# VH-VL binders against MAM domain-containing protein 2 (MAMDC2), part 1

Scores and structures below are computed, not measured.

Target 1, 162 residues: MAM domain-containing protein 2 (MAMDC2), of Homo sapiens (Human) (q7z304r168to329)
Amino acid sequence: IECDFEENHLCGFVNRWNPNVNWFVGGGSIRNVHSILPQDHTFKSELGHYMYVDSVYVKHFQEVAQLISPLTTAPMAGCLSFYYQIQQGNDNVFSLYTRDVAGLYEEIWKADRPGNAAWNLAEVEFSAPYPMEVIFEVAFNGPKGGYVALDDISFSPVHCQN
Structure headers, positions and changes below count from the first letter of each chain, unless a header shows other numbers; antibody chains are not in Kabat numbers.
F, E and O are the ipSAE of ESMFold2-Fast, ESMFold2 and OpenDDE, as the mean of both directions, binder to target and target to binder. V2 is 0.75 times the mean of E and O plus 0.25 times the DockQ between their complexes.
[cut] marks letters that were taken out.
The coordinates of atoms that the task and the answers printed are left out; those that the model quotes come from them. Centres of patches stay.

## First folded at step 5 (VH-VL; framework fv_trastuzumab)

Design a1 (from tS1c with heavy chain S103T)
Fold by ESMFold2-Fast, scan of step 5:
Structure a1 (fold): chain C 162 residues (1-162), chain A 122 residues (1-122), chain B 107 residues (1-107)
Amino acid sequence: as target 1 above (162 residues)
Amino acid sequence: EVQLVESGGGLVQPGGSLRLSCAASGFTFSDYYIHWVRQAPGKGLEWVAYIYSSGGYTYYADSVKGRFTISADTSKNTAYLQMNSLRAEDTAVYYCARDYYETSGWEYFDYWGQGTLVTVSS
Amino acid sequence: DIQMTQSPSSLSASVGDRVTITCRASQDISSYVAWYQQKPGKAPKLLIYAASSLQSGVPSRFSGSRSGTDFTLTISSLQPEDFATYYCQQSYDTPYTFGQGTKVEIK
C-alpha cells in the first residue's frame, strides 16, 4: 500500500476526522500562513504533496490524529517505508500501529526525534498474514508541539535492509 | 515597556493554600506563554507550570501536579497560580516569566518578574 | 525528563580573565539551550538563546557554543558586574529543566 499524497489524493487512506486534532494536506500551492512549516514555495513544490499535523490547529491536547490505511486483502510480508519530518524540539509523539479485524492495536514503530528538521526515512518490518490496517498516529502535549509530516509511503516484499 | 509583576506571596501553614498573581503590561498577554519558575532559598531554578491563555493550554511539573492550578484573565492581562496542599518544600521565591517563541521554533524566557516569596512553615 | 548538568558549581577569577562554564544535556537537544544570569536578590536575565545567539543589549564579551550535547558559556574578559550565578536551560521538551547553576566570584 503506497501513497505519495499528490494532488490531495489519499490513495484510499482515511483521515479519521476529529474536530480537535487532524491531518492536513500540505505542499505545492497549499500554504498555511499561521504554520511554522518552511515558507519556501519552490521547496514545497519539489517535494510534492504530503500529510501533516501542526499543533497550532489543535483545539484539545491528549487527543490523537489518525491516518488509516485501507484494509489489506492478501497476505503481505516485507518492508514498509515512509519519509517523515518532525519539527525539532517539540512535545509530540508519532507512532505506527496495526489494527486487526477484531479491533486490536499493536504498536510496530515509534519515531525518534531527529537531530534536524529534514525528511527522515523510516523502514519498518511489516507482516499482515490476515486483513489489517496500518495507522499513522500523532499526539501533541501542547501548542509548542510543532508539526509532524509524512510522505512517500511504500512497501517492498523483501526484508528491510537497514 | 514590557513588565511582569508578581504578588500574593506570604507565610502559610503546611496544608494551606495561597494564590499568586502575575500582572503583565507592555505587550499583548494572550500572544505569549507565561511560566512560573521557583527558587528555594540558596538553591537553583525549578520550572513549575505554564499557561497559553488563547487556548487555555497548561502544563505542570510532576512535583506540583494535582496541587497547583494555573489560570489567566486576559481582560486583566494577569496569570494566576493557585497553590493548594502546600508543603515545606514549596518554600521558594516564585517568578513569572514571558516565553518568546519564534516561528523558527526557538524559545526562551526573555522577561522575568521580580519574584514573590512563599514561605510554608509551622 | 532531560537533565542539565553544569560545571563547575563555583569559580573565582580576576577581572580580565576568560571564564568558561559548561552544561551537558542527558540527551540530544539540538541547540534548544538558553543561558541566564542571576545576581543576588534579583530575577534571572536572559543572555544567550538557541545555544549561541546573543540577546539584544547583552555585552559582546558573552558568547555561547555547542558541541553535541555539550554547551558552553564564555565570558572573554570578566568585569566586576559579571559577579553572578549562571544557569543553562533546555527548551527542547517539557518539562523545562535548568542546570544547577555556576556561581562566579571576582577575586
Scores: ipSAE 0.006, ipTM 0.540, lowest interface PAE 10.3, mean pLDDT 78

Design a10 (from tS1c with heavy chain S103P)
Fold by ESMFold2-Fast, scan of step 5:
Structure a10 (fold): chain C 162 residues (1-162), chain A 122 residues (1-122), chain B 107 residues (1-107)
Amino acid sequence: as target 1 above (162 residues)
Amino acid sequence: EVQLVESGGGLVQPGGSLRLSCAASGFTFSDYYIHWVRQAPGKGLEWVAYIYSSGGYTYYADSVKGRFTISADTSKNTAYLQMNSLRAEDTAVYYCARDYYEPSGWEYFDYWGQGTLVTVSS
Amino acid sequence: DIQMTQSPSSLSASVGDRVTITCRASQDISSYVAWYQQKPGKAPKLLIYAASSLQSGVPSRFSGSRSGTDFTLTISSLQPEDFATYYCQQSYDTPYTFGQGTKVEIK
């Protein structure tokens, strides 16, 4: 489940196809000169890579973009951590779900809007007694959706700090 | 020609109610967020509320939450601000403004109405 | 809430002067800053968006810049019609917040 999105790789993560909005690899490639896309957490520059989703590409509102992990190993328990940025003032909901082999979804984390524009660390207690998928989801609720960025997904087999 | 025209301001007593209108023309009203921004006499600008009518979204500043209600009539291209339980500190010129969202992700209030004065005084 | 602090609160300048107004955000807001001009008795008018992008129809003597959480509006050569109060605004997070305003009075 670990991925720093460097080398323009998704580490096995896949988009759940949506014709209107999907997660994209950012950094390393400048797509829009006036883009507000964040600097990479690892390099703190556009030369690094991260994943992002941005409402400017949404054709219809009420769209959902999901980024789905490969099946986890099991048993697995510890702290799942990642860095994220959310454009403030947006109507997006950024959440983390698990999905088991039977297709059951469970929300395990939801983003609070950060008090700053920097990369924020999320630490989520995680337990997979059976193989399951981890899903990063952004739900768009209007034309002002803004961006959500994700980087440096990691797992540690110890309880979360803080 | 984009225009926003406010109306409905006037003198009201504390505890009273007043409804402001913002009539839009020259654009598709439902494609835009519409904001209310107020300015007390001799003071600065204070954001009040917004509506995005096609999505049914509304949001309010904490100072007016529970007292003011923003709504829209898309057939008339008009946004409304229903103001209840008015207080002296609500005395201000009320502007409506259109929120433009650039394809690059930037947003800004590109057009403003002329404003309508609300005075809350006994 | 994100606080936008402007300086100075007022200034007097002569026609032809270079005028600089500063706005500081209480936190990183990227470049989600717009500048508005308000002439006495009138509604605000958009001058600059995205910290440095000039709105169509606005004279080129107006410019904006960003350094971290500090934003500046510069008028390179003040004209009589520039007598006004100027406001910065952040659109990075709700609630939308404005600076307290800078009144520019032409001598």
Scores: ipSAE 0.007, ipTM 0.556, lowest interface PAE 9.2, mean pLDDT 78

Design a11 (from tS1c with heavy chain S104P)
Fold by ESMFold2-Fast, scan of step 5:
Structure a11 (fold): chain C 162 residues (1-162), chain A 122 residues (1-122), chain B 107 residues (1-107)
Amino acid sequence: as target 1 above (162 residues)
Amino acid sequence: EVQLVESGGGLVQPGGSLRLSCAASGFTFSDYYIHWVRQAPGKGLEWVAYIYSSGGYTYYADSVKGRFTISADTSKNTAYLQMNSLRAEDTAVYYCARDYYESPGWEYFDYWGQGTLVTVSS
Amino acid sequence: DIQMTQSPSSLSASVGDRVTITCRASQDISSYVAWYQQKPGKAPKLLIYAASSLQSGVPSRFSGSRSGTDFTLTISSLQPEDFATYYCQQSYDTPYTFGQGTKVEIK
């Protein structure tokens, strides 16, 4: 479960298609002039890549954008870490879920409203004793929801220290 | 030609009520957030509330929550601010302003009305 | 709430002068800052949005810049019509908040 979203690939992650709201690959030199998207965490520049959801591209609010990991293949426990950036805006929710083969969802993390616009490190205790998926989910309740960006997903088989 | 015109201001006693109107013309009303911003005599600008009529979204400053209600009539291209339980500190010129919905996180007020004076005095 | 602090509260200047007004945000708000001009008895007028983008129809002598949480409005050569009060505004989060205003007066 690792992806830096470089070279326009998703590392086996699936962007669940929803005509109303979706994750997109961000970064590079072409940008929406009305959107101040973050610089890529991996390259520390606009020429790198990351995943994002921006409320301006949402057609129907209260829908969710999901970025879904591959199924885990062996029992695993440790620290799932990633970098994220959330515009401080009204009515955006960024959550992390697990989903097992029976379709049961469990929320394992929810973003706190950050006091800054910089990339923030999230470290989440993760346990998959049987095959399951990890789902990054964003919901907006209105067009002033701003953006949510995600980069540098990694897993370490040691407990989170922070 | 884009225009926003406020009306409904006047003199009212503390504890009284007043309803302001903001009539919009020259643009597609449903594509914009409409904001109310007030300015007390000789003081700076204070944001009050917004409405986005297409989505039914409203938001209020803490100083007016529970007392003021913002609404809109899209058939008349008009936004309203119902002000109840008025206090002396609500005395101000009230402006309406528009904010284009397709500017994500880039909220700015490109057109303002001329303002309407509300005086709360005994 | 995000606080916007302007300095100076007022300044005296002459036609042709370079005028600089500063606004400081209480936290990182990226570039989500707008600047407005207000003349006595009139509604505010948008000058700059996204910290440095000039609104169409606004003279090029107006410019905006950002350094961290500090935002600057510059008038390169003050004209008679520029004597007014100037306000910064953050659009990063609700509630939207304005600076206290800077009055630019004739010297």
Scores: ipSAE 0.007, ipTM 0.554, lowest interface PAE 10.9, mean pLDDT 78

Design a12 (from tS1c with heavy chain S104E)
Fold by ESMFold2-Fast, scan of step 5:
Structure a12 (fold): chain C 162 residues (1-162), chain A 122 residues (1-122), chain B 107 residues (1-107)
Amino acid sequence: as target 1 above (162 residues)
Amino acid sequence: EVQLVESGGGLVQPGGSLRLSCAASGFTFSDYYIHWVRQAPGKGLEWVAYIYSSGGYTYYADSVKGRFTISADTSKNTAYLQMNSLRAEDTAVYYCARDYYESEGWEYFDYWGQGTLVTVSS
Amino acid sequence: DIQMTQSPSSLSASVGDRVTITCRASQDISSYVAWYQQKPGKAPKLLIYAASSLQSGVPSRFSGSRSGTDFTLTISSLQPEDFATYYCQQSYDTPYTFGQGTKVEIK
């Protein structure tokens, strides 16, 4: 069934393949022999699985990693919320875009402060008068950009609590 | 045993060029960022550039950008600093250093080479 | 760029003295500070990383601490081999920056 950003459901999300930078699926246990995520990364079982982009896997800076939602069931309006972590916060850009069926992009949110290694809640007013995709985008401006992690995407048909 | 050995320093006239080498041994070269740090006579430490050879990543201090080029040959475990358009203020001992990155995100220069002197003088 | 300001620029001390060197960052850099010791004609040697973690093989008389944007290197009982120049360094962001150095001289 058509995914509308229900809580803990990343169903139908597409990772736009880029040989230089991508989102990856993470969990409470780090399975790689060489850990690419800092040890102080917080993951709680109640938050489920998460997605992440790590600067050590970037081949060209200022290229973007995109995680693309399924098309929305339009029309819809309300609050899009998600949890995120940013390490070192200075050399990375984390943004949220909409894209319509004609391929037109609109930026609807950008992280505005250096993050902590703790999970932070973002709430973004969202309106889709016709079918649209939501795109989570990360770019690193340098090789010491740390990581960006994303979890617990949900939608509520009421205005944001901020 | 981890070792970094610099070479290639010498006397050069203003506007001239030199190529410095940093030969690494005792560790997997491609797993580490390698930095160049210089020290003018009687002065403090100044960071110059780094390279992460596995990803082809380089970064330069503004004072050398456009004049210096850092590169690496992973088959030889060696980093290079090509220095062009040299100025009197580039006179310094040049060190290479290994950058250790811990799982908690802490990083530090855990091993340094012996240094190589570059003198820019007419 | 993040500026690291050390004080004092130099100090004179006797063997057995407690020596304190301070470094101030121009912005919040968390604990991304390392301290290095440099003797004349030699390369710097790592003493402390992550503001307060002692590097393996470094004597326990060396310690580091953090208070906000202020970082301190302490030598609890100065030994003859400790007469050297000390540098702080931030690794929070590029470009990497060092303090101007503190020379510890014989009184």
Scores: ipSAE 0.007, ipTM 0.548, lowest interface PAE 9.6, mean pLDDT 78

Design a13 (from tS1c with heavy chain G105A)
Fold by ESMFold2-Fast, scan of step 5:
Structure a13 (fold): chain C 162 residues (1-162), chain A 122 residues (1-122), chain B 107 residues (1-107)
Amino acid sequence: as target 1 above (162 residues)
Amino acid sequence: EVQLVESGGGLVQPGGSLRLSCAASGFTFSDYYIHWVRQAPGKGLEWVAYIYSSGGYTYYADSVKGRFTISADTSKNTAYLQMNSLRAEDTAVYYCARDYYESSAWEYFDYWGQGTLVTVSS
Amino acid sequence: DIQMTQSPSSLSASVGDRVTITCRASQDISSYVAWYQQKPGKAPKLLIYAASSLQSGVPSRFSGSRSGTDFTLTISSLQPEDFATYYCQQSYDTPYTFGQGTKVEIK
């Protein structure tokens, strides 16, 4: 379930393709001239990689971009942590869901508006006693929703320390 | 040539209403955000509201929320600001401005109208 | 809301002087800052966007820079037509906010 998105690799995560809104790989030597994204968390520079959703690339609003983890196979319980950045805007929602084999969704975390352009640490109590997927979801209601960036997903089999 | 022309200002008593118009020409109106920015006599600039007519999206400053309504008529390339329950503090020159965000990563007001004066006094 | 604090509120300068105006954001806003010039009785005119990018048609004596949350507008050699009030503005988040303005007056 861990991924730092380096080397343009998704670590088995699936970007649920939607022609209207999607997660993209950012960083590296490729710069998006239509978006001012932060330097990546791992390298503190644009040479590393991260995932992002930017409202300027959304073709149809009120649809969601989903980045889906591999299905868990062994029971897991502990702290799921990741770094994220949200450009402050009025039209974005960043949430984390679990989805079981029956397709049932449960929201386990929702981003607060952090008020800064820096990478923020999220720590979420996570429990998967049976096979489940973790889904990072972003929705925009308009083109002034800014961007959402995600990097350095990790798991620790201990309660969150925050 | 890009132009924004405001109209509809005037003298009104506290509690009264006015509707301002911003007539746009020289560009595709529906591709841009249109903002209202006001300036009280001898004071600085204060942002009021925006509209993105293609998506029907609007946003308001807290000082005017619930009292002002922004709208647009795309067939006339005109944005409107309906101002209700006016207060002495709303006395200002009201400017409309174009936001270039749709065609650029950066948000900024590249063209402004000449302004229209709203005076709220008893 | 994001606060934009300009300094000084006013300054007196002579033609040919280097003029520096500063603007401080209450939080990190990246480079989402624009600078506007306003002459008496006129609408504001865009000078600088994205903290340091010069708008087309604006004289090269105008420049902008960023250091963290501090933003600076510099006029390298003041001309008679530059006597005006200058405003910084953030567009990082709504509501959009302006600095209180800096009036550049003849010494």
Scores: ipSAE 0.006, ipTM 0.534, lowest interface PAE 11.4, mean pLDDT 78

Design a14 (from tS1c with heavy chain S104G G105S)
Fold by ESMFold2-Fast, scan of step 5:
Structure a14 (fold): chain C 162 residues (1-162), chain A 122 residues (1-122), chain B 107 residues (1-107)
Amino acid sequence: as target 1 above (162 residues)
Amino acid sequence: EVQLVESGGGLVQPGGSLRLSCAASGFTFSDYYIHWVRQAPGKGLEWVAYIYSSGGYTYYADSVKGRFTISADTSKNTAYLQMNSLRAEDTAVYYCARDYYESGSWEYFDYWGQGTLVTVSS
Amino acid sequence: DIQMTQSPSSLSASVGDRVTITCRASQDISSYVAWYQQKPGKAPKLLIYAASSLQSGVPSRFSGSRSGTDFTLTISSLQPEDFATYYCQQSYDTPYTFGQGTKVEIK
């Protein structure tokens, strides 16, 4: 489930089809017209890539943007980590869910509002004893919700240190 | 020719109500946020509320939340500010202003109305 | 809420002077800053948007700049029609907030 989104490669992650709100690849030579998107965490430069959702590109705010991992193939337990940036604002919610083969959705993590536009490390205890998906979800409640950016998804078979 | 024209201001007693109108002409109303900004006599500018009529989106400053309601009639190209439970501190000139909404554009108030005075007497 | 702290509150200047007004945001707001001019009894008029972009029809003596969370409006050579009150504004997040204003008055 690891992905640094380099080479414009999604590592098997897919957007749930939605004409109103979706995740996009950022970084490289591609820029938001507002110039508010951050440098890539992997390279700390615009040459690297990350995923983002920006409220200025949302057509309908009752929908959610979902970035869905491939189904896990072997039992795994440990620490799922990733870097994220979130614009301060009350109009966005960034959450992490798991979905098993029976369709059970469970929220396993929710972002705190950090108050800054810096890359933050999230470390989430993760267990997949049977095949399941990991879903990064963003909801915007209005057109002034800013952006959420995601990079450097990784897994380690040890307990999280936080 | 772009115009925004406010009306509906006047003298009102504390606890009373007024409805302000912002009539727009010369542009496609539904492509813009319409904002209300007020200015108390001799004081600075204070943002009050906005509406984006195409999406039905509204936001309010905490000082007016629960008392003021913003609405729009797209067939008349007019935004409204219904002001209830008025207080002395609501005394101000009320301006409407437009803010172009398009994916990826910067936000700023390029045209303002002339303002309408609301006086809440004690 | 994002606070916009504007300084000075007033200044006295003569025609031909260079005038500088500053505005500080309480957090990173990128370049989501506009500057407005207001003359007595009139509605505000947009001068600068996106921190440094000059609005069509505004004289080139007006300019804006950004350094981190600090924003500056400069009038390179003050003219008689420039005696007014100036406001900065952020549109990065709701609620939109204005600076307290700077009155530019004649010496």
Scores: ipSAE 0.006, ipTM 0.520, lowest interface PAE 12.4, mean pLDDT 78

Design a15 (from tS1c with heavy chain W106Y)
Fold by ESMFold2-Fast, scan of step 5:
Structure a15 (fold): chain C 162 residues (1-162), chain A 122 residues (1-122), chain B 107 residues (1-107)
Amino acid sequence: as target 1 above (162 residues)
Amino acid sequence: EVQLVESGGGLVQPGGSLRLSCAASGFTFSDYYIHWVRQAPGKGLEWVAYIYSSGGYTYYADSVKGRFTISADTSKNTAYLQMNSLRAEDTAVYYCARDYYESSGYEYFDYWGQGTLVTVSS
Amino acid sequence: DIQMTQSPSSLSASVGDRVTITCRASQDISSYVAWYQQKPGKAPKLLIYAASSLQSGVPSRFSGSRSGTDFTLTISSLQPEDFATYYCQQSYDTPYTFGQGTKVEIK
């Protein structure tokens, strides 16, 4: 497909609506006035375009927010890379799944619990020999989960580096 | 000065109900998570529930889900724990505690109330 | 749930002794550990947070350290007022969990 996983163009990613927990579009500063933290939270993308899920806006914990890629139409094998930021928080899970046309999920990556508040590069070996979707999934167990931010999804048809 | 004062404990039969109160003073109540932590006689500490009053956020330990309800009245700076369908194993001193949550993600229970005893016995 | 296992369950020591209490987490919890002191009939009191940070007003004889999933509370020179039960707590994940406690008896 002609706009597969490009920077600044999530090319038809679908934000699966869940009134209790959802991904939101961010740009520049995000001020979280409802968080009980000593100061406002602000995060940025070098491209000014990112997605995020924030635990203070979750209406029901343990439900998942899903950001779903377009269905792949050509065989793909290589490195799926993206930048993510997890604000310090104790109750979040950030995972990457594939879902085939039969609706079967397979977890292909899971974030380590927060060790820093910087943008981190994730590189995931990715293979889609038949049509499938890539799903970025976040769940919070409580309002102390902080936030998860996602930016710069790209694909390279070579094996991942460390 | 910062104070938390619990009240409402007492003797109740199995299947009964009690409402505990945690009255806060000396700080902006709505800026903090408030926890309930219990301690059975001669035993260790067990976390029960929390509330963040300005957001209405609550969370419960599995052992009390469906039976206990935490709430708050911000005009009175008071958190409540409504305890229904009480069991003998709920017998404990119940403490409320203030939770300081730093931007680094570290948190700690920096102030505790004196505790209130709940005894569930026939 | 994350389990916190304390050792020993109790100990007896003399005034002036160095006392060490250990707490082991069932998984990596970074430095999300606090230590509390509880005297009979009283509420717990915060001593240490973030594994090694001393709470304001707590005597400097108390210190905390981390080695992987092992956490240590040290009292460098035990005083009579240190008779108490000590608890570790993790705040890395919900539910919050405490160690079973270590009772320190002094002569």
Scores: ipSAE 0.006, ipTM 0.531, lowest interface PAE 11.1, mean pLDDT 78

Design a16 (from tS1c with heavy chain W106F E107D)
Fold by ESMFold2-Fast, scan of step 5:
Structure a16 (fold): chain C 162 residues (1-162), chain A 122 residues (1-122), chain B 107 residues (1-107)
Amino acid sequence: as target 1 above (162 residues)
Amino acid sequence: EVQLVESGGGLVQPGGSLRLSCAASGFTFSDYYIHWVRQAPGKGLEWVAYIYSSGGYTYYADSVKGRFTISADTSKNTAYLQMNSLRAEDTAVYYCARDYYESSGFDYFDYWGQGTLVTVSS
Amino acid sequence: DIQMTQSPSSLSASVGDRVTITCRASQDISSYVAWYQQKPGKAPKLLIYAASSLQSGVPSRFSGSRSGTDFTLTISSLQPEDFATYYCQQSYDTPYTFGQGTKVEIK
């Protein structure tokens, strides 16, 4: 599950491609000219990497963007943690789902509101009794939703402390 | 070619209701955000609300939230602003405007209607 | 909400003068600024978008520029038809916000 998005790789995570909104690798020496994104949490520099979804790439249909993990090993239980940043916006929704082998979705975490421009730590109690996928999902209510950035996904087999 | 035409304005007493219409022609209405912007007599421009009908999205200025409802009929290429519980400070010319998004991500109100006057007084 | 502070509130100038109007955003909004011209009794008309891009059909005497959170609309040589009120607008975030307007009166 763990990924810091360094070395420009996704650690097995995949996008569910659609024509409107997808997660992209940010940071590195080639930065987005369209918007100024935050520095990578791991390196605190523009040469670090993170994943992001930017509402300015949303077109007609206003789709959701999903970043999907590899199937988890099972059983596993503990704390899933990650850093995220949400630029201010209206009604954007950043959520974490699990999807089992039968295709059933279950929401396990949701950002309460668009946050500040700083990296925020999320710690989510996580249990996978059977292999399943973890899905980071962003839904925008239009191109004014700003960006959502994600970095430093990690898992610890103990209860969340914070 | 591209036109927006407002209608439905008039004189109404405080606490009353009015429904404004914005009829669009010359473009595919549902592909655009449509905004209402108002201007009180002798004052500046104040944004009121938007609708993006293809996505079912609406947003309201805090000053009108809970009193105004924006809607659209895409088959008629028309946006509506239902105004309830009207107050003297709602007196203004109401414009509708089309929001154009460039591939670069910048947007702007490229076409405006002529405006319709709403007067709220006793 | 993002606040747009526009100055001056009014100015008087002669035909041929250079006129500058400024607008300051309360936070970094990149170049998400448009400028509109409004003549008495008429709807606003788009002049400039993306801080510095001239809208098709708008005379070249109009120009826009950005310096950080400061935005400027310039009319290089004022003409009689430029009597109007000018507004800046940010489209970086919702709610959309306008400056208070600058009334340009020809002496």
Scores: ipSAE 0.006, ipTM 0.527, lowest interface PAE 11.6, mean pLDDT 77

